# Designs tried in a protein design chat: VH-VL binders against Proteasome subunit beta type-11 (Psmb11). Part 4

Target 1, 253 residues: Proteasome subunit beta type-11 (Psmb11), of Mus musculus (Mouse) (q8bg41)
Amino acid sequence: TTTLAFRFRHGVIAAADTRSSCGSYVACPASRKVIPVHQRLLGTTSGTSADCATWYRVLRRELRLRELREGQLPSVAGTAKLLAAMMSCYRGLDLCVATALCGWDHSGPALFYVYSDGTCLQGDIFSVGSGSPYAYGVLDRGYHYDMTIQEAYTLARCAVAHATHRDAYSGGSVDLFHVRESGWEYVSRSDACVLYRELQKARSLEQELEAKACGIYPEPATPQGARECKELFVEQEEVTPEDCAIIMKTETM
Key: E = the ipSAE of ESMFold2; O = the ipSAE of OpenDDE; V2 = 0.75 times the mean of E and O plus 0.25 times the DockQ between their complexes.

## First folded at step 1 (VH-VL)

Design fb08 (framework fv_fasinumab; at its last look DockQ between E and O 0.01; V2 from the best seeds 0.00; counts 0 for: pae E 20.7 > 2, placed apart)
Fold by ESMFold2, look of step 2:
Structure fb08 (fold): chain C 253 residues (1-253), chain A 123 residues (1-123), chain B 107 residues (1-107)
Amino acid sequence: as target 1 above (253 residues)
Amino acid sequence: QVQLVQSGAEVKKPGASVKVSCKVSGYTLTELSIHWVRQAPGKGLEWMGGFDPYDGETIYAQKFQGRVTMTEDTSTDTAYMELTSLRSEDTAVYYCATAGYYDSSWPYGMDVWGQGTLVTVSS
Amino acid sequence: DIQMTQSPSSLSASAGDRVTITCRASQGISNYLGWYQQKPGKAPKRLIYAASSLQSGVPSRFSGSGSGTEFTLTISSLQPEDLASYYCQQYNSYPYTFGQGTKVEIK
């Protein structure tokens, strides 16, 4: 599982692979890892989608109740603290391990990390899941707050695609969401193998251009450890249209 | 740095064919997407077609479908555009250009251009 | 085909002037819009991609804005070396299409 989120000038980006990993001995169908909470708030999952779906259902209910009682939805920070408190009360249920909350409230774009032990952290970049070390590598090199929307989409796609190539439990497609002041949008779903091959072509060109500029002959070779895309995506990598429709329908309210 | 060098100017009679070459230097042609654009004297730019790496095929503008063929020779890193059944209206400067690589979800824009090849069609 | 309508077709301005060139698409093209400069006798050179992103090595006096169907190239302080024709180009869908061009002359 690879999930990422980052905050930048034009909002918050959330992206994830679509492969669901249930363990080294079981092939799992693709799952949704970016989940709408309300119109201006998304959450990510840690790849244990059944547990995370339960927590997001509970969270949605609590937020609706607070909206009815208090006349407005809590801020992203308030929602993060609520979720952390709820998770702390239910220790030992073997539920969702980590999540990132991505939203826009009156304080602007906001991003929080929440872990099942009650940890609640504010930040500009989070990546979670077995593929997160690879995603962080790409994010750390390319991230800056003042990115254009196109730069941000490219960065997110690159980070998840790279992680799906290296991490055995990540794969399928790359889902990309963008939270703006007006609310979240589902931007794209792209095949991770196709994205990775295009990234390899671009990187090879950049390395050859750099080598030519310095007088060093380019290194015409595939990266060590790279494999065919089919080796990465054996068994059950496709997301069904029904799964997408269910998520989108429940979050248009 | 990618550089595109085109063949020299040509003069042709109506009904003939022309084949313009575009040699890529610094890189293997298979790592690039070559497009062709022409500019008639005193007129604007007109896209003729190019290789689409997403589909793995060459796409031609409908206006030139059936008259234009775009090919590549990877052993010499040279792309070719051949236009047949030439008419006086085909007098133009013909450019090759490479599409930049920045994301698989976006169409490619024209980043690096060749110097242009003047093709004159006259009796 | 997506028609790109560029205006004005020509303009003449003094050095230091702020110059704007507009480009309208017949259909929505998101931000898949580039701006090109072509100096006399030379091949086109890309100034702007993705509607507003400045190409490396292009002076910061050039800027682009817009999305969807309306786009603007702005030169904040026109310089003598900016004498050229300027073209917008959509790359949202095939066939790629260019605006008719704007010839910029320095008084």
Scores: ipSAE 0.000, ipTM 0.370, lowest interface PAE 20.7, mean pLDDT 76
Fold by OpenDDE, look of step 2:
Structure fb08 (fold): chain C 253 residues (1-253), chain A 123 residues (1-123), chain B 107 residues (1-107)
Amino acid sequence: as target 1 above (253 residues)
Amino acid sequence: QVQLVQSGAEVKKPGASVKVSCKVSGYTLTELSIHWVRQAPGKGLEWMGGFDPYDGETIYAQKFQGRVTMTEDTSTDTAYMELTSLRSEDTAVYYCATAGYYDSSWPYGMDVWGQGTLVTVSS
Amino acid sequence: DIQMTQSPSSLSASAGDRVTITCRASQGISNYLGWYQQKPGKAPKRLIYAASSLQSGVPSRFSGSGSGTEFTLTISSLQPEDLASYYCQQYNSYPYTFGQGTKVEIK
């Protein structure tokens, strides 16, 4: 999993891959890892998809109830604290959930990291999931608060695409969201492999242009072989029906 | 882009049942909150029921409780509304509508509507 | 149930006129209000959501305002294609309820 969010001048960007690791079983449909919490709040999720969905369902309900009682929109900070508190009550459950909660409230755009141990941190850049180290490498290089919207979109796409290229547990497509003052919007879904190739091409062109400008003709980088994104056609090994026989035997007492 | 395509017009007798389908495309049914709204000829819009994403259940308007059943088939991305014990007053255009996982109006609202299904109840 | 009272029930205006439709809720609904346009023989189309957010693809001459119990749809310059019925709808609480509608005619 690779998810990220960062705060910039024009709100918060949230992005994630869509690879679902359904254990040994059939290709689970593309999972959405950026989850709406409120019209003004998004959460990213890493961990067991079922657990995350349950937490966000409970969170949504609580937020709605509060909104109805108080007549106010939920704050991002308050929501983050609530989520942290909720998860902290279940510390004994081997629940490993890392989330980036982002939104826009009366104080402006905000971003929080929330972990299942009750950790709640405010920040400007967060990435969660197995691909997060790779995403941070890209984000740290390209991030600045005053980015244009297009720069921000490109940065987020680039970070997730690069992470999916390196992280075996990330892949599929890149979902991109933008939290604005009016609420969050879905920006795009792009194939991660296609996006990575496009980004590589763009970078190469930029380098060529720079090299030309500097009069340094880079020696033609020998095209390192386009490692064919071997679509690991996980050959559905026909699990022959024989192995399901074992477990039914014992409860005859 | 989300699209909702409803089943064709129905003519029913009083006491009969009608089941209207709403096929979703562009998004999966699990990414949408489906609502049903009807409109009698020359009248306004009337909400019948819909899915509450917070509670994970379908809520029905009290007026239709006991007569209406809303179901979803996620394998075919199709929502259904069945209305039983039909009366002449149930003659209306029935709409499915949804808010999807694509803008800040989710899960509330009805930004995309089906084309409507005319149900005529006549003796 | 939350009652939505829409006013006026009908209006006739000339092209280019400013048109205002109001909707009152029987209780506070925050900004959980939508506005819909329905042309004759067609399905409703959402114009405004969250009381004041313009739906994508809707002309900028449409605008929504209000919060709590009082809401307004404004057409800044009425166009011939705006001939339709308009409905407000609350989605604050169940059951969802609509205003009775406003028929807009063009002189």
Scores: ipSAE 0.032, ipTM 0.627, lowest interface PAE 5.0, mean pLDDT 86
Fold by ESMFold2-Fast, scan of step 1:
Structure fb08 (fold): chain C 253 residues (1-253), chain A 123 residues (1-123), chain B 107 residues (1-107)
Amino acid sequence: as target 1 above (253 residues)
Amino acid sequence: QVQLVQSGAEVKKPGASVKVSCKVSGYTLTELSIHWVRQAPGKGLEWMGGFDPYDGETIYAQKFQGRVTMTEDTSTDTAYMELTSLRSEDTAVYYCATAGYYDSSWPYGMDVWGQGTLVTVSS
Amino acid sequence: DIQMTQSPSSLSASAGDRVTITCRASQGISNYLGWYQQKPGKAPKRLIYAASSLQSGVPSRFSGSGSGTEFTLTISSLQPEDLASYYCQQYNSYPYTFGQGTKVEIK
């Protein structure tokens, strides 16, 4: 698995490989690792044992209820904190889910990383999964906040394609999404091998993709300059044990 | 890209039932919210019901409650809409529609439509 | 149920004209409104979602505006291929409801 997301002047980019594994005698369909939550919010996924779709379904339901109550969807920051609190309520159940929430709200483009242990971080770049060390290599060299939309698309595709080439557990195609004020857009699905070959033909890009192969990365690194969610919020509603119980009771399993 | 292909036209007598199919290709049915909309000849569009992804349940318009059933067969990626106790005013083109995975209005939108199934109810 | 009322019910205009269709909701629906184009004998095609967002692949001459209860679809320079019926649709609450439609003809 290789997923990544980054925030820049024109929105938030999310990208992922499509490799999946299945049992014997079954064709393995392409995996969807970037999942819409609502019109202006995407989530990435790299969970190991839990059904990530279940968490997004619960989150969507809670966000809709809050929208009906308050007349407006929660901010991306509020949603990230809510998801972290919800997952913390289930920490004892040995759930392993890592998510990057990519959205646009009244304050503009926003990106948060949430892990099942309750970790919640705001940042400009996140990559998750076994291919993330390789993706970070490309992202760290090419990223800058003021890049153009075309530069952002190229960077995202290069990072995932490079990771796919290096990581045995990543492959297939590269899904690319762009979150703007108007909502998210599915930009493309590109064959990773074809994309990697095209990148190799560009001599300037080849140098940028050639760097440091490390072992498997079990958890996302905290990016330079990332901040804990609690450090970003002074006035936020806390999710109580009673709130957790209510969320559990309304879930259809 | 998601595509929806519907079953062929049908002619039914008043009091009969009709079951229209909608086959999904290019994506798996379990990831889509399928809606059904009908249009009587020369008239506008009328929403009949659809899957609510927030509640995980199928919602029917009150006008059709008790007469309509919307089901899905995930093994064949096919959605169905069955309308019973047909009347002459049920003569219409019936559409299935969904928001594709690629649409930011997912789960609320209807940007991918089937070609339509004409159901004629006549004696 | 939320009632959607369109005006006008029909119009005839010349190629190159600016065409405006209005849609009114009986109660507030924020920006949960889409616009659809239906050509004779074809299934509807979505042009606009979230009141003002242009659907991918739709020509830029189409635009949407409004929020709450008043919404407008504008075709800045009408083309012959735009001959169709146009419908607004709210997806703020169930049941989803459509406007009665506006038939656009080119002179």
Scores: ipSAE 0.024, ipTM 0.565, lowest interface PAE 7.0, mean pLDDT 80
ESMFold2 (binder alone), look of step 2: mean pLDDT 90; pTM 0.927

Design fb09 (framework fv_fasinumab)
Fold by ESMFold2-Fast, scan of step 1:
Structure fb09 (fold): chain C 253 residues (1-253), chain A 123 residues (1-123), chain B 107 residues (1-107)
Amino acid sequence: as target 1 above (253 residues)
Amino acid sequence: QVQLVQSGAEVKKPGASVKVSCKVSGYTLTELSIHWVRQAPGKGLEWMGGFDPYDGETIYAQKFQGRVTMTEDTSTDTAYMELTSLRSEDTAVYYCATVRYSGYDLGEYFDYWGQGTLVTVSS
Amino acid sequence: DIQMTQSPSSLSASAGDRVTITCRASQGISNYLGWYQQKPGKAPKRLIYAASSLQSGVPSRFSGSGSGTEFTLTISSLQPEDLASYYCQQYNSYPYTFGQGTKVEIK
């Protein structure tokens, strides 16, 4: 799996490979790893698809209820905090889900990383999955906040295609999404092998330099520009374990 | 590989009831929201109702309120639409269709339709 | 109820022509609008969702635009297999409602 997302002047980009696993001797359909939550919010997946689908269904329902109660949808930050709280209630059930929430709210483009242990971080760039070290190599070199839409699309496609070439557990096509103020757009699905070949032809030396940069995963290090969600919303009422049970039961009504 | 397979054509007399089934394969019914749409011969599409997972409620169009009941049997992955007090103007092809997640996920990948069930109401 | 009005009710065009179908909502629906194609004797097939997003597997000659109350479906180069009825549908609020349909015929 390789998923990535980054925030820039014109929105948030989300991109993912489509490789999935089936049983032996069975054809595998393409996997969808970027999932809409609402008109201005997408989520990426790197855990089991069934677990992620369950969390997103519960999240959508809770967001709608809060919109009816409060007259507007929660911010992306508020939503990330809610998801983190929900997931942390079920930590002991071996739910291994890592996601990036990509959205647009009253403050503009927003991006958060959420992990099943309750971790919630704000940032400008996130990549998750087995291919993420390779994607980070490309992203770190090419990213800047003021990039054009075309530059952003090219960077995202390049990063995922490069990761699929290097990571045995990523492959297939590259799904590309763009979250704008008007909502999310499904930009394209492109064959990763074709993209990689085109990039190689265009920039053989640059591609070699990128491969060298991607060979090193800089760990351990605290992500620069990331802040815990709790620090941003200290006065928000917290979800209790009892609330988590009620929310999860709603999915099986 | 989602497929919706509906029950066969029915001929009913005015005042009778009809119950159309929609068998889901390729996914479990609990992952999907089923809506029902009908189309009278030579006419356009008319939404009848469907399950809203955000509210946990089945919503019916006002025109059918009191005459239609939509149910699901998750053990057999089958959805049902029952229409009572049939009239000649209820003659139509009835479709079941999937909506995975209410308005937010509508149109992503899983907007599948059954083949349709013709219900003819005649004396 | 939100009323959806389509125009024209029918059109006849030649292969290769650009055709445009318009859909108007009686109140604002943001981008919660889909376009469906229905060929004679078949179930509808969704072409467009969220007003402008192309459904996977649908030819690129189909495109959607608009937001709020005015929406357009465009077929950039009409093909013989596009002979069908086309319907817009709002899914902003219940009850979901369809336009009355536009029948597209090839000359």
Scores: ipSAE 0.000, ipTM 0.391, lowest interface PAE 13.7, mean pLDDT 77

Design fb10 (framework fv_fasinumab)
Fold by ESMFold2-Fast, scan of step 1:
Structure fb10 (fold): chain C 253 residues (1-253), chain A 125 residues (1-125), chain B 107 residues (1-107)
Amino acid sequence: as target 1 above (253 residues)
Amino acid sequence: QVQLVQSGAEVKKPGASVKVSCKVSGYTLTELSIHWVRQAPGKGLEWMGGFDPYDGETIYAQKFQGRVTMTEDTSTDTAYMELTSLRSEDTAVYYCATEYSTLYYGSGHYPFDYWGQGTLVTVSS
Amino acid sequence: DIQMTQSPSSLSASAGDRVTITCRASQGISNYLGWYQQKPGKAPKRLIYAASSLQSGVPSRFSGSGSGTEFTLTISSLQPEDLASYYCQQYNSYPYTFGQGTKVEIK
């Protein structure tokens, strides 16, 4: 799993891989790891979708009750504190233990990390899951608050694609979401292998700048998961219209 | 492109059961929430229930609780709605509809972004 | 359950007229409201989501406004193809509920 989120001038970006567990004889279906809570709030998942969906179901219904009582939805900060308190109360159960809340409220774009021990942190960048160290490497080098929307999309896709290449437990596609004042938007789903491969093939000057921004460097040995992804892509040789548009954007930036 | 295709019209006797299918194409049931809405002739829309993508469970309107069962076959991307103990007032067009779609960019908000064509169920003596 | 009440239940207007349909929720639903158009013999089609966001491909003459308990759908210049029934729907909480519908006829 690789999930990430970051706050910037034009909102909050959330992105995740789509790898899920399945049997050896059945292709693994894509999983969603970014879950809407309400119109201006998304949550990421570090556990199973079902486990995290349970917490978000309880949270969503409690937020509706509070809106009814108080005349407005709680702030993102208030929601994060509520979630942290709920998770802390039920510690020791087999439930989702870490999440990022991505939203827009009266104070603008807001991002919080919530952990099952009651930790609730406000920040500009968070990544969760087995691929998160690799995603952080890319994000730390490329992030700045004044990024354009397209720069933010490229950074998020690059970070997840890079993590997918390095982390055996991440893979599939990259889901990209953008939370604005008007609400959240599902921006795209892109094949992670295609994104990573095209970034590697960028032109010499653009390639140097892209590699430095994304933290992608040639490595002789690749993780087993990354090799499997490469082999499947070469075998199929298929690209969706959406993937083509994204590849062109990442190649020229 | 998401498309929902429903099974054909049915005529049933009071007390019988009916099972309507909704085949999803262009996306998978693991990423779409399928809900069922009915409309009696000349009447308005009535929500019956559906799969809650955040809860992971099927939710039914109280009026239909105990008489309706909604299931999904992810291997064929087909959702089903079975209504038992049919009455004449159950005569209606039954629609399946999506609540959450990850395929249509910009339409991640709540319901109902895509609809099936409808299945007419007539209950007559 | 949250009750959704529409007004008027039916209306007749001429091409070019401004048409307004109102929807009231029995309790606060923030902006968790959609508007649907249903033409005779067809499945409903979503026009508006999140109370005021226009569905892609829907003509700009349609607009939605409101929050909390009072909502409005406006057709700024009615066209013959707009002959249909219109429904509001809350998705704040289960069970989801629809308004009773407004039938729009063209004179």
Scores: ipSAE 0.000, ipTM 0.423, lowest interface PAE 13.7, mean pLDDT 77

Design ib01 (framework fv_indenebart)
Fold by ESMFold2-Fast, scan of step 1:
Structure ib01 (fold): chain C 253 residues (1-253), chain A 119 residues (1-119), chain B 115 residues (1-115)
Amino acid sequence: as target 1 above (253 residues)
Amino acid sequence: EVQLLESGGGLVQPGGSLRLSCAASGFTFSDYAMSWVRQAPGKGLEWVSSISYSGGSTYYADSVKGRFTISRDNSKNTLYLQMNSLRAEDTAVYYCARGWLYGSTFDYWGQGTTVTVSS
Amino acid sequence: QAVLTQPASLSASPGASASLTCTLRSDINVGSYNIYWYQQKPGSPPQYLLRYYSDSDKGQGSGVPSRFSGSKDASANAGILLISGLQSEDEADYYCMIWPSDAYVFGGGTKLTVL
């Protein structure tokens, strides 16, 4: 699996490979690893799509209830904290280990990494999955906040395509999404092998530099500017064990 | 309350062109992806083209790539399909449908507009 | 080979159950896809019935009766539409659909005749 997301001047990009396993050495043709939560929020998946879809279904329901109560949807930060708390209530079941939440709220484009142990980090770049070290190599070299929309699309496609070439557990196509103030948009699904070959054939200086960047494999690191959710999440009630139980029971009813 | 109304169909000669329109009402048009699906006489459904909510992304069936262009005008709540280099095989009822990606796909359909390509 | 294969026709009696199959080509695993189902009556546009990914991830169209349900048969690599307590109003063409990448693929359709 390779999923990535990054925040930039024109929104948040999310991208993922489409490979899923259906046997020991057999890859299923397509898997959806970027799932809409609402019009201005996407989530990536690191486990099976079905496992993470369950948590996103529960999250979606809870967000609707909170919107009814408060007259507005929670911030992306508040939503990330809620998801982390929900997942941590079932620590040890490993239903969905790690995700990135990509959204737009009152503060603009927002990106959070959520881990099942309750970790919640705000950042500008995140990549998750077995291919993430390879994707980070491309992202760290090519990313800047002021990049154009086309530069962002190219960077995301390059990063996932490169990761699929190097990671035995990633493959297929590259799904690309863009979250703007007006909502998320499914930009494209492109064959990863075709993308990788096109990048290798690049002759312009810009494209050649991108292809060279794709060959760099730095160790994964917390991106510049990433901060603990507590620095952004203020005066919002934390999900309690009782809240977690109620949410789970509501899902089964 | 959701309504989709197609127009612009008709009889056209092979190699000719037609532009279909779909007027949408009863929902926030700019929040939804839109699609065209066709059905040849006595045959099944065939997806033709889809466009993202903003118009920034378009997708086409292999059979129409390079000949058809999907577009939208969110200020007028209208979806379009420009059909060029028409062939007899394009003869069908063309349906406008709301939806694309994850969840309910093609959850609302128009009544369709008939395109006949004949000499 | 067709991506989605549906039987051309199926007949059943009022009150009985009908199982409509949608078989995916062998290189495409049914477990990886939402299977969407549509109903089309003569002279009418298609109507969305339901989608099925898994027991925990499924949905139905507005106003669709609970006697319509979806499932999957992994061993047959097929999506299934079950219509319980068949009524004469259920006589229609039924289409399955998947979205495997950058295109939507419909099955050929099954004409259900209620005897």
Scores: ipSAE 0.006, ipTM 0.414, lowest interface PAE 13.3, mean pLDDT 78

Design ib04 (framework fv_indenebart)
Fold by ESMFold2-Fast, scan of step 1:
Structure ib04 (fold): chain C 253 residues (1-253), chain A 120 residues (1-120), chain B 115 residues (1-115)
Amino acid sequence: as target 1 above (253 residues)
Amino acid sequence: EVQLLESGGGLVQPGGSLRLSCAASGFTFSDYAMSWVRQAPGKGLEWVSSISYSGGSTYYADSVKGRFTISRDNSKNTLYLQMNSLRAEDTAVYYCAKVGTYYEGWFDPWGQGTTVTVSS
Amino acid sequence: QAVLTQPASLSASPGASASLTCTLRSDINVGSYNIYWYQQKPGSPPQYLLRYYSDSDKGQGSGVPSRFSGSKDASANAGILLISGLQSEDEADYYCMIWPSDAYVFGGGTKLTVL
């Protein structure tokens, strides 16, 4: 499982792989790991069965009751504290261990991490699940608060796709959500293998641009110049923010 | 060689409509976002509208929202701008431009432009 | 209300350097945006010159001379286009641009006169 969320100038992004945990010999259906709680709030799930859906059902009910009592929905912070308290009360039941709450309230975009021990942390970037170290590698290099909407979408897709390539327990597709002031949007479901192939295409295009930069063209290329251009590509690295920027160009253009 | 050729400009009365076209060649049109940028006589550049590579996302300047529609036909390598409810302040040279790569946003190359004059 | 402000005109001597500024409205941090620069000569469409985000993240248009460079002045909240070794052919209108989200925004343009 790989889920991630980050807060930026234009809202909160949430993204997740769709690989489902089931028996070793059984085909598993695609899993939804980003769950709407209300119009301006999403919750993620990680490394768990449908039990996280139970927490969100209970949370949704409690938020409706509190809205009736108080005349408005609780803030994202208040909701995160409520969820943390609820999970703490049910410790030992193993219903759900970690989640991120992604929302928009009176203070703007808000992101909280909630853990089953009662931990509740506000932050700008969170990734959860077995693939999270790989997702953080991409996110930490590419994230900045004032990135464009398209950059944010590309960064999120790239981070999850990279994690699915590295993590045996992540895979399938990438679900992408965007929480704005007007509410959450389901942006896309993209096949992780297709995204990875698009990254490879973008990398090939960048390599072609590098060949042109060193003054070598396919037909009139000299042996010396051809060698020099190959040397520029010798240290091919894992997915980078530059690779994600390239796929953004290929996808939006 | 990458080329962009605008057409469809002309003289139109206030409240009228006009459709601009931009024919693209020399690159894979379906891989790139496209934009329309205008320039009123003796004035600076004003972005009008942009469209994603697939046509699935469109963006508009507030001054033209609800009046202009950007579209594209990737099978014909052609970009369009449908302009309705034209006003005198829409008088300008209209350029189409290919959206660049890297941190997406630069316009390169630009067409030669087509002139739209809104007057009686 | 202008998002990007450029001086209307600037004059400089041949061989000197010209520093063209693009000031962002105070609610927008220049450190967070690519600043794109364009050159337009009379009777011609604009030409893309370069983009600048940071010293490690910048790019230049095809055929654009190395004497054109970008930078930022954080204290002034401004992007800067520097033209070194000014030549008569550098006389033109220069525009800055940003793409914050769902809209592209151009500055009003600076007319550079050489000599």
Scores: ipSAE 0.000, ipTM 0.396, lowest interface PAE 18.8, mean pLDDT 78

